# Ledger of designs, part 8: VHH binders against RNA 2',3'-cyclic phosphodiesterase

Target 1, 188 residues: RNA 2',3'-cyclic phosphodiesterase, of Aquifex aeolicus (o66967)
Amino acid sequence: MKVVRAFVGFFTSKSINEVAERIKKEVDLKIMGKWVEPQNVHMTLQFLGDITEAQAIEVIKNLQEISKKNIPFRIKYKGLGVFPDVKRPRVLWIGVSEGANKLTNLAKEVARLNAKKGIIPKNSKNFVPHVTICRIKSYDRKTLNELLRKYRTVEFGEDEVNKIALISSTLTSVGPIYTVVEEFYLGG
Below, E stands for the ipSAE of ESMFold2; O stands for the ipSAE of OpenDDE; V2 stands for 0.75 times the mean of E and O plus 0.25 times the DockQ between their complexes.

## First folded at step 1 (VHH)

Design x02 (framework vhh_7pa5_2)
Fold by ESMFold2-Fast, scan of step 1:
Structure x02 (fold): chain B 188 residues (1-188), chain A 122 residues (1-122)
Amino acid sequence: as target 1 above (188 residues)
Amino acid sequence: QVQLVESGGGMVQPGGSLRLSCAASGFTFSRYAMSWVRRAPGKGPEWVSTISGSGGSTSYADSVKGRFTISRDNAKNTLYLQMNSLKPEDTALYYCAKVTYIYGSGYTFDYWGQGTQVTVSS
């Protein structure tokens, strides 16, 4: 079966794309892993995993429907966090303050319409708006705790959420390539 | 059925500019992301840039950021790469490629053009 690894989301603006590089330099090898390159910084509304071409077509139809019924809105990026928790940190991320409720509603609408077509991701959990900046392989606990405390209330920038996309992920020798399969502007 | 035909390559001096074009046919162009990939003599393929189906999102390799601009005209089924401030290191055969669904890892493209040669030398 021919499949593509995909998610629904959008790429972030210049204001936030360099944050991963800046924080990587600040922690000076005390947090190590896969730091997200500027061109790969994105917001995920729903991770789909491996989907077929037929499923991709259905997702595209659903995103087109959603784009007609939703208008653009603003979000603010604020704070750092980790998944799943500070005891077992695997992912370092930037949070969303202003606009988080609208992002959550948009993500729920995406998941609802996809579920109606039988497109239900394996092991899905409750949506939390976030932008990943590092997939952690090793860390100094003291450095991580100080980093999270220092940036708890720091604002990193803002975006206008004006489009949603089906994005594919492809592993290459130069790292992952995220490619927009199709995107739609909010408001039609 | 799918065809991709590149053009616009040639010889240019360092600091010069070229604009590459890719004429696409045999598929609904606006539904698919498109990429530029290059291959220097004796080296493997290097990804250069990708643009979404609508044209609203673009991405670039670090080696070309700020110098190259990818764009598309969906009414004409044409992909473009504007190359400015060209360096000898940019010398390669440039391919346009249709981004597709993959099996496992490694391959992002189901169709490639024939390529257009870009040579940057004095």
Scores: ipSAE 0.000, ipTM 0.165, lowest interface PAE 12.3, mean pLDDT 83

Design x03 (framework vhh_7ocj_1)
Fold by ESMFold2-Fast, scan of step 1:
Structure x03 (fold): chain B 188 residues (1-188), chain A 121 residues (1-121)
Amino acid sequence: as target 1 above (188 residues)
Amino acid sequence: QVQLVESGGGLVQAGGSLRLSCAASGSIFSIYTMGWYRQAPGKQRELVAAITSGGSTRYGDFVKGRFTISRGNAKNTVYLQMNSLSVEDTAVYYCAAHIYTFSGQYEYDYWGQGTQVTVSS
């Protein structure tokens, strides 16, 4: 049966899309890895993994229902962090301050409706709102610690969350190619 | 992002046949309803044929028995076989992709650039 690697989320605004490139230049090779291209910067509400065509159709129906029940809201991007932690950093990300609770509630609603249809991702974790900017392969510890301290309370910009999408991911030798399968505007 | 590219249009004599092709790229198209529409000068765009993700087909009354819609091997290509063509079939033919056919709310419609079909007497 055909499957697609997918997630529910949205692409971020231009002001945020260029942060990865700006920070990459600032660290000047002291943090190396796969830096996210501007067109690929996004927020993930739920990672689905490999899903079938039938599951994709059910997710689309769920997102359409969610879009009718939720109105647009504002979020602010603030701070840098790493997963899993500073001792073993694998992912560098931008956090969310204002609007984090509304994003978390939206993500929970997505997960709840998908679960009702038996769509429950393996190894799912509690939602933490973040935008990935680099998948780290090598780093200078002092540079990373200084970067995290410098940007701990810095605001990078803001977005209006006005749509949600089912997005497919095709991994290539040069990185992922993301394609919007379907998206819905929030507003009733 | 979704791109639809039509091919196969052209000039044909009345009573002849033509096959249009639409190649879709950029997404998982097996979940889409694919359709062919046409528009003649000064007239409204009208549905010619559609095929749902589940494989059911719908046709406009004026083409039933003459035209057949089908999907290609990978389900990302749709074909329109046009038989027994008449001068009234002259129009620009458009390929379209929809999540929900005949829906008016929150429907994503993707359209190709169109291909001209001209039937001479």
Scores: ipSAE 0.000, ipTM 0.174, lowest interface PAE 12.1, mean pLDDT 82

## First folded at step 4 (VHH)

Design d01 (from c06 with Q5V L11M Q39R L45P V47W D50T T59S V93L R113W P115Q; framework vhh_7pa5_2)
Fold by ESMFold2-Fast, scan of step 4:
Structure d01 (fold): chain B 188 residues (1-188), chain A 123 residues (1-123)
Amino acid sequence: as target 1 above (188 residues)
Amino acid sequence: QVQLVESGGGMVQPGGSLRLSCAASGFTFSTYGMSWVRRAPGKGPEWVSTISTSGDSTSYADSVKGRFTISRDNAKNTLYLQMNSLKPEDTALYYCAKEYLDFSGPDYYFDYWGQGTQVTVSS
């Protein structure tokens, strides 16, 4: 049975797509890992993992329904954080200030409709709006703490959330290749 | 359903050797790069070593280079770490990890999917 690794989300605008490169340069090897390339910067609303073609069809139907019932809204990118926490940092991310509640409601609606069709990712966690910029392999604790303090209240940019997509991920040795399977504009 | 089970740890004197194993299940092991990561008490995780899908390419942290050897057996879905000339500073919980080359996946997980195996190097 053929499966595709997929997620529901959207690609971010030029306003923040180069933040990962700037911060990578700033930390000068004191935070090492896989840094997100500008073309791969995105917001994930729900990670699906490996899904079948039948499941992909159901997700597409759900996204079409959601797109008709939701209108575009603005979000502001602000602050840096880490997952799961500063004692065990594995992911460095950009947060969302304005519009975070609307993103959370949209993500919950996606998860709810997918769950009704039996599409429930095993390793799902509660949604936290974020844009990943680095998967951390090693770090200097002082540098990381100083970085998080410096950028805690910094605004990086803004977007209008006007579409949602089912996106496939092909993993390669040099990084992921993301392909839009289908996308829908909010408001119809 | 991705599961990694580490074993082979224990207590050893400085200069000794240990071989760690990691049994993988729930994914197609041969299609992923694999890593060993360790965490010493009170410290953050430290990457130790990585091996490519076929085993043809390996890399090591400077602290273990020349002493540790990573290997894999794709037929047995098993990852290994041969540790020689062990030092007190090698004392840590050792985890095996499936490489995360994807940014869309679960962001709040560690790379490891097991409890780790404890290595203690002391006199």
Scores: ipSAE 0.017, ipTM 0.424, lowest interface PAE 5.9, mean pLDDT 84

Design d02 (from c06, 14 letters changed; framework vhh_brivekimig_d4)
Fold by ESMFold2-Fast, scan of step 4:
Structure d02 (fold): chain B 188 residues (1-188), chain A 123 residues (1-123)
Amino acid sequence: as target 1 above (188 residues)
Amino acid sequence: EVQLVESGGGVVQPGGSLRLSCAASGFTFSTYGMSWVRQAPGKGPEWVSSISTSGDSTLYADSVKGRFTISRDNSKNTLYLQMNSLRPEDTALYYCAKEYLDFSGPDYYFDYSSQGTLVTVSS
C-alpha cells in the first residue's frame, strides 16, 4: 500500500454526532441512503484523495505550520442543506452559522499550503463548511423540501475548533473506517 | 483490482437513442450503489444518474429526467443507461462509477481509471 486515501479535518463533538440517526428516524424511509454513524461524524476542510507517503509527510508539516498560526474558535451548527442543489440532492448536510468564515479561511490556508507542495486534489470545489449526515440514494421531494424548511433556522449544537488532523479513510462496502494519522492543536 | 469498462457510445442525431453498458469486476457489484457521470469537452464532471444496490431505487439529474433510464443486472455485474431523445448538450464522455461509502469525499466520486464511452449528438 504505497498510497493512503485521506482528508484534512476534525471529528465533531457529541453535540451533533447523533443528528443523522435522529433525522433518519424522522423521515421514516422517505429519504433513503447511507446515513453517517455517530463515530464517523466529521468536518472536512480538504479532501485529498489518494496520496503517497511523501505527500502525507508534506501535509503533516503544513498542518503543523497552520496550527501554530491559528487560534481556537467557536462554531455553531445550524440548518440543513443539500449538495449540489435541491433539484439533484446527493448529500444531506448540517450547516455552520457562527464561525463559518473562520472555517473557510482555515480550509483555504490548508489548500494553499498543500498546493505549494504540488498536492492539488482532482476536481476540487469551492469550500462550503458542512457536516455530512446522509448520502442520498432516493427521496420523496415533498418530504425533503419540508425537512429543509423545518430545519432552516434550527441550531443543532456547537463546537470549539481546537485541532486539525490528517485522517485516513479505508472504504468498505458497509462504510468508511477513519483513522487519525496525525493531529495538531491550534495555538500549539 | 476494481475494473469498470464502459461501452455503447457513438454518434447519433438529435432525437436518437443509445444504450450504454458498464461491465464491472474486482469487487462485489451487488453491494454497491452505482452511478453514471459525464464530462463534456472543456467542462467539469456532471452526475447523471444513480441506482441502489438492488436496483429498486433510482435518481436522475433534472437535465435527463424522463429521457434516460438507469438499470442494473447483478447476475451479470453490469450497469446500463438507456438514453432516449438525445440532445446536442448530452455530448460527453460517459463514465460509470462505484458509489464509495465515504462521507469526507466529493459528492461526485468516480473511478478515473476507466476510459469512458464517448457519446456525440450532432445534427
Scores: ipSAE 0.142, ipTM 0.604, lowest interface PAE 3.5, mean pLDDT 86

Design d03 (framework vhh_nb_b201; at its last look DockQ between E and O 0.67; V2 from the best seeds 0.00; counts 0 for: pae E 5.5 > 2)
Fold by ESMFold2-Fast, scan of step 4:
Structure d03 (fold): chain B 188 residues (1-188), chain A 122 residues (1-122)
Amino acid sequence: as target 1 above (188 residues)
Amino acid sequence: QVQLQESGGGLVQAGGSLRLSCAASGFTFSTYAMGWYRQAPGKEREFVATISSGDSTYYADSVKGRFTISRDNAKNTVYLQMNSLKPEDTAVYYCAKEYLDFSGPDYYFDYWGQGTQVTVSS
């Protein structure tokens, strides 16, 4: 059957959504790549990959159950980092300080319930709460190192995690198009 | 196991042409974007071109109008046609499996070929 590339997560608030554009301007072409547009800034709780419509229905049921068992909570966005490491940086991201443990617990609950339905992503990584701001194509090493040092302890904003969604990803030559399949408010 | 193997590099005079090939295996080639990158001596690796699964293309400003990226899904191969070569194009050229997504953990990994040397004499 037809499959869809999907993940469980949520879109971030307006204050954090513009950080990618500000940092892109600051580095002035010294770090180049696919910078995340404001409408695409998000937190991934679990990447699912290609799933069937039947699997999507099971994920939706699990998210509804999780939303009833969890209440909204606050997170603070702080610091910049790279994946996998500074020698071969591929992804530039914003970290989470306050609320990171609650995000991790929420992500683990999502993964646990999905696994019980046989929905287990092929290449699972340990959950690290982060917001991607750039998929790096080229970089000046000095500029990257100075950027990471400068922003190590900088707070970018805060958010209330009050909903979770199943989101589909359509990949294009200029970047992804994210569509909310279904979302649920925490505590509802 | 993802494998990418570049070929077609060599020595060419300024104004000349070369065609690079990258043979891919270990993944469903037709569903992924593919890219070319290069690294000159003493410099960081830089982006050259990408082609989506739907054949949309994107080029670095330094190569627009001179280079053409294309793909052959039946052969699991991506190509880079390089025309009007300049000494500044001298570099090791790398093929890459591209991720145009911000949601998945698969973009944490390197999927690069071993590279092919292109030398443009003045």
Scores: ipSAE 0.254, ipTM 0.675, lowest interface PAE 2.5, mean pLDDT 87
Fold by ESMFold2, look of step 5:
Structure d03 (fold): chain B 188 residues (1-188), chain A 122 residues (1-122)
Amino acid sequence: as target 1 above (188 residues)
Amino acid sequence: QVQLQESGGGLVQAGGSLRLSCAASGFTFSTYAMGWYRQAPGKEREFVATISSGDSTYYADSVKGRFTISRDNAKNTVYLQMNSLKPEDTAVYYCAKEYLDFSGPDYYFDYWGQGTQVTVSS
């Protein structure tokens, strides 16, 4: 049975991609792992894991319905953080201040409709709005702590959330290739 | 507690074959992606192969056509069949389990075993 690795989300604007590149260069080699390339920087609303073609069709139907019931909204990017915590940093991310509740509500709606079709997220984490910039493999503790302190309250910019998409991921030796399977603009 | 135990390594002549096994316990094996990584002396660990929970497979370019990853969910075991071995394949091979809480479109793996040494002589 054919499956695809997929998520529901959207790609960020160019303004946040410049921030991600700056941070990568600032800490180059002192924080190592899988750094997200500019064209792949995105907001994940729901990671689906491996889904069948039939499941993908159901997700697409759900996204269409969700897009009709939601209007575009603004988000503001603020701060850097890590998951799960500073003692065990595994993911370095850019946070959201304004619009975080609206993103959370959108993600919950996506998850709810997909759950009605038996499409359940694979992880146990609650949704926290964020833009991943690095999946950390190794790091210098001092460098990471100083980076997090430096950027804790920095506001990077803003985006308008005006679309949602089903996006598939194909892994290669140099990283993932993301393909938009289907996307819908909010408000119609 | 997650436990991964690699076996099947050894000394083999170039052109030979080995089959690595990784016995897993402490988690619901069938719902996680599994992978193999390797580390040669003085190098960082590098990706070798991944098998998804849905049996989709992915390989590093350097091993495509020579290595085959597979899994047996009844035995909680993942395998790496290594054919046409080269001296460049000499490394400690590590089994890895997907760490779902921080996975996303990419896999995020943790390494839990001691590894198994593969040495390919010239």
Scores: ipSAE 0.315, ipTM 0.648, lowest interface PAE 3.2, mean pLDDT 87
Fold by OpenDDE, look of step 7:
Structure d03 (fold): chain B 188 residues (1-188), chain A 122 residues (1-122)
Amino acid sequence: as target 1 above (188 residues)
Amino acid sequence: QVQLQESGGGLVQAGGSLRLSCAASGFTFSTYAMGWYRQAPGKEREFVATISSGDSTYYADSVKGRFTISRDNAKNTVYLQMNSLKPEDTAVYYCAKEYLDFSGPDYYFDYWGQGTQVTVSS
């Protein structure tokens, strides 16, 4: 059975890439990790993991339905955070302030419709609107803490959420290759 | 707690074969991607191969066509069949477990075994 590793989400605008690059330069070698490539910067609404082609079709149908019922909206990027916590950070991300609730509702709708089709996300964790910029391998704790404090209330600009997509990921030795399987513009 | 234990390493002549095994415990093995990495002396650890929970595989270009990653979920074991070994394959080989984080769509490994030495003589 052929499966595809996939997630529901959208790629962010290039403006957020600049922010990520700035952060990378700022921390320099004090935070080491796999920084997300500019072309791969995205918002994940639901990580599906390995799904069958049949499941992918169902997801696509769901996304089409969702896209017809939702209109584009704006989000503001604000703050930095880590997963799972500051004591054992593994992921550095950019947060969302305004529009976070709309993202959350969108993610919930995706999850709801997919669940009706027996499609369950890979992770059972609740949706947190974020843009991952680095997978942390090693870090200076002081630097990380200062970074998080410094940018806690800093706004990094805005983005328009105007489409959602099923996106596949293929691991390579230098990072993942993301491929849009199908995308839909909000508002039809 | 997650445990990974590699085995099967050794000394082989160029052109030879080895089969590495990694016994895993402490997590639901079948739901995680597994991988192999290797680190040669004086070099950074590098990706070798990965196998998803759905048995999708990917290989580094340097080992493609020669190495095969597989898994036995019933035994909680991931394997690396290494054929046509070359001296440049000499390294400590590490088994890795996928880390499922909040972002998720790409592979990230967070647990490693102690490694098993593979030495390929010319």
Scores: ipSAE 0.285, ipTM 0.650, lowest interface PAE 1.7, mean pLDDT 91
ESMFold2 (binder alone), look of step 5: mean pLDDT 83; pTM 0.840
OpenDDE, look of step 5: ipSAE 0.274; ipTM 0.646
ESMFold2, look of step 7: ipSAE 0.072; ipTM 0.488
ESMFold2 (binder alone), look of step 7: mean pLDDT 83; pTM 0.843

Design d04 (framework vhh_7ocj_1; at its last look DockQ between E and O 0.30; V2 from the best seeds 0.00; counts 0 for: pae E 7.6 > 2, unsure alone 59.7 < 65)
Fold by OpenDDE, look of step 5:
Structure d04 (fold): chain B 188 residues (1-188), chain A 122 residues (1-122)
Amino acid sequence: as target 1 above (188 residues)
Amino acid sequence: QVQLVESGGGLVQAGGSLRLSCAASGSIFSTYAMGWYRQAPGKQRELVAAITSGDSTRYGDFVKGRFTISRGNAKNTVYLQMNSLSVEDTAVYYCAAEYLDFSGPDYYFDYWGQGTQVTVSS
């Protein structure tokens, strides 16, 4: 049986991708890690992990249902954060201010419907609206702290969330290749 | 900081088997995924197999059920059982590890071993 690594989400706009690039350039070698390629910058509503094709079909059905019941909305990107915390940062991300609640509700709905079909991701975590831009390998603590302080209240722009998709990832030696399995526009 | 030590490579005849081992050390982080890549001369490095902390596995298309990746009793160890080896499997095999305590939708292997040569003779 064939499985596919997948998640539910959407790709961010070019402007946000550019923000990620700017941050990367700013910190230079003081924060070492795997930076997300511009074309791969995305919002994850639910990481699914490895799912079967049958499960993928169910997810698609769920997304279709969700898309019909939801209308497009705007989100604002604001601030930088890390996971799990500043003492042990492993993921650098761009935060979301306005529209965060709508994203959260959308993510919850995705999770709820998938769960009804028995699709429950391993190592499930509470949804936090964020756009990952770097997987940190090493860092200068001072630089990181300054970075987080500097951009704490900085707005990076906006996106219109007008579609959701099941996205698969193919592992390569230089990073994942994302492929949209199927996407649905909000509002039908 | 993190070191990946590979072992088990060598020369084997076609149809034979090898078992590669990789042990990670020096990490203060949890291993989210470990895997094996290989690179043959003149070819790109390609995924052989990967396993997550949740024991989800992934294999390259060429594996065709011949290889099995598994975790050892130690948390940061992985094995690659390679059966039915063919000449086309000749390559340097690299252990890779992703140390991350936050699950994401994709793999970014943080660390790589030095590689172990696997040679399959006809």
Scores: ipSAE 0.042, ipTM 0.519, lowest interface PAE 3.5, mean pLDDT 88
Fold by ESMFold2, look of step 5:
Structure d04 (fold): chain B 188 residues (1-188), chain A 122 residues (1-122)
Amino acid sequence: as target 1 above (188 residues)
Amino acid sequence: QVQLVESGGGLVQAGGSLRLSCAASGSIFSTYAMGWYRQAPGKQRELVAAITSGDSTRYGDFVKGRFTISRGNAKNTVYLQMNSLSVEDTAVYYCAAEYLDFSGPDYYFDYWGQGTQVTVSS
């Protein structure tokens, strides 16, 4: 049986795509891990895990329906944080201030429609809007704490959320590649 | 908290086989991916194999079809069947597991076992 690792979301605009590279250089090897390349910076609304071609077709149909019922909206990127918490940081991320509730509602609708088709989300029910910039393998605690304090209220940019997509991760010998399977523009 | 227990390491003759096992236990949100890394003295830790809950697999380039990762009957258990071993496979082999509450398609591992020594003699 053929499967693909996929998520629902969108790639960010140029306003924040290079933040990961800037922060990586600033911390100078004191935070190590998989830093996200500019072309891979994205917002995840629902992580699907491994899905079949039949399941992907159902997700695409649901995204088309959702896109017709939603209009574009503005979001603002602000602050740095970690998941799950500062004592056990695994993911370094950029937060969302303006538009966070609209992103949350969109993610809930995506999950609801996919669940009706038996497509069970692999991510937490407690959606928190964020843009991952590093999956942390190791870190200097002083450096991380200083970074989080420095950037707590820094505005990185803004975006208009005007489309949603089914995006796949292709496993290659050199790592994952993210590919848009289908995308839909919001109703406008 | 999550604990990973490896077994099956040891001394083996070149050309031989070993089967490594790893079980994840403890309070975790969910284990989405598990796998194996190895580290020889003076070298960086490198991916050997990984498997997701949906049975997608990835292997390090050096494996060349000789190793197979599989999931056991328990969802938190994985095996690494290593065939056609050579002296270059001598290393400490670490089990790793990814915490499910983070989205993303890469096989990034958040929890590590203590490691098990594999030594291949000629």
Scores: ipSAE 0.013, ipTM 0.229, lowest interface PAE 7.6, mean pLDDT 81
Fold by ESMFold2-Fast, scan of step 4:
Structure d04 (fold): chain B 188 residues (1-188), chain A 122 residues (1-122)
Amino acid sequence: as target 1 above (188 residues)
Amino acid sequence: QVQLVESGGGLVQAGGSLRLSCAASGSIFSTYAMGWYRQAPGKQRELVAAITSGDSTRYGDFVKGRFTISRGNAKNTVYLQMNSLSVEDTAVYYCAAEYLDFSGPDYYFDYWGQGTQVTVSS
């Protein structure tokens, strides 16, 4: 059967989209990897992986219902972190301070409704709101530790979460191409 | 457990050819691109070639027309055919499995092989 690689989420505002490029320049090759280009900066609420057309239709229905039951809200981007941890850093990300609980509740609602339709991604972990800026291939430990300490309490900007989307990912040798399959405004 | 094992490196004279192989353990081909990077002493790692599961390819400008990357999905291997080798191609060559998506979970990481030495003599 035909499948599409997809996730539920939204694209961030232009004010946040350039943070990855600025941090990349600041660390000057002391942290190397795949840095997120401005057009690809996003918040993932649920990664779905490969789904069928029938599953995509069910996700779309679920997102439409969720959008009717939730209203827009503000979030603040604050701090840098790494996954899984500082001892084995693989992903560098921007955190969310204000609005994190509302994002977590939204992500849980998406996962709950999708699970009721049998759409359950493999090896799902607890949701942590974050915006990925780099998938780390190599790093200088001193530089990474100093970066995390420097930005621990720094606010990078704000966004209004006013829509949610099913987004497809087409993988190329130069990186992902993200396409909105369907999106819904909150409160609509 | 995901591991990448390189083979096919060695010493070759300028104008010669080598074929590097990378054997991937575990099923990563549908999620990952496979690539070859190289690093010469005192220089940064640079991309040589990359191939997606859909066979889309990308090459570093210095090797276009001379090197070819290919995938043997049934054998869980990726190959780098290196033709018209020059002394400037001398480097340690690394196989990489690259997670190309940023939307995925935190347990999806890039993987690297140990590296294989390629030495081109004049």
Scores: ipSAE 0.564, ipTM 0.837, lowest interface PAE 1.3, mean pLDDT 88
ESMFold2 (binder alone), look of step 5: mean pLDDT 77; pTM 0.795

Design d05 (framework vhh_7qbe_3)
Fold by ESMFold2-Fast, scan of step 4:
Structure d05 (fold): chain B 188 residues (1-188), chain A 120 residues (1-120)
Amino acid sequence: as target 1 above (188 residues)
Amino acid sequence: QLQLVESGGGLVQAGGSLRLSCTASGRTYAMGWFRQGPGKEREFVASISWSGDSTYYADSVKGRFTISRDNAKNTLYLQMNSLKSEDTAVYYCAAEYLDFSGPDYEYDYWGKGTRVTVSS
């Protein structure tokens, strides 16, 4: 039995992929951590964890069915936030304004169909649309608070959500590598 | 459940050195050291990527502390040199459980800490 660490999602556009680097330069070491590299910027619809080949096949069938029932739609990237909260910030992320409800509905459909086949990830949570840009290790509290206030209503870019993919995560000596296992165009 | 166990703390004179260790009961991705001094909030000290190729240090310890890891032993180290009274704290080992899109913030693991006291 082969296993793969996987999630359902899609990779974001070049404009949003460079936001992490721009903000990293702006904060000039006052927020330090693992800044997401441009090639690794993505939206997750459902984290699956370690799944078997048989489970991967079932997820692929579900994504194919979902792609037939959903058409492409626009999303706008807007605002910065942190998880879990500003008192113990661990993850810095970009939010979604326009299209957030459609993303949430798509993520719920993915989770529902996977659950029907017994694929229910451990520690699953309600979906919150976000793009991670930094895993925070140290921060100047004033700088973080000013950053969040400055960017609360700023638009960073937009994407057309036109495909969904099963993506594998492989840990290597040079860091994690994300690989598309299978992808499907919405409306196809 | 992942467990982290710190060791190597103790009493040391200013200007001295200590080496802290943290052993994980299972697989981890990124790891780091945090500390909490008397009456203070927990603060970041240093972190290291899984490969060991990327390290980050708090300004207050840069040039004095060195973080390293031995993945074959599931062990993280912190070599502390030129210790100052301000370094007195309980030192905590932390591990990132998830290294990709997911609720990473809820799966961080922490050890119970090891006490370091630097006398003047």
Scores: ipSAE 0.013, ipTM 0.201, lowest interface PAE 8.2, mean pLDDT 83

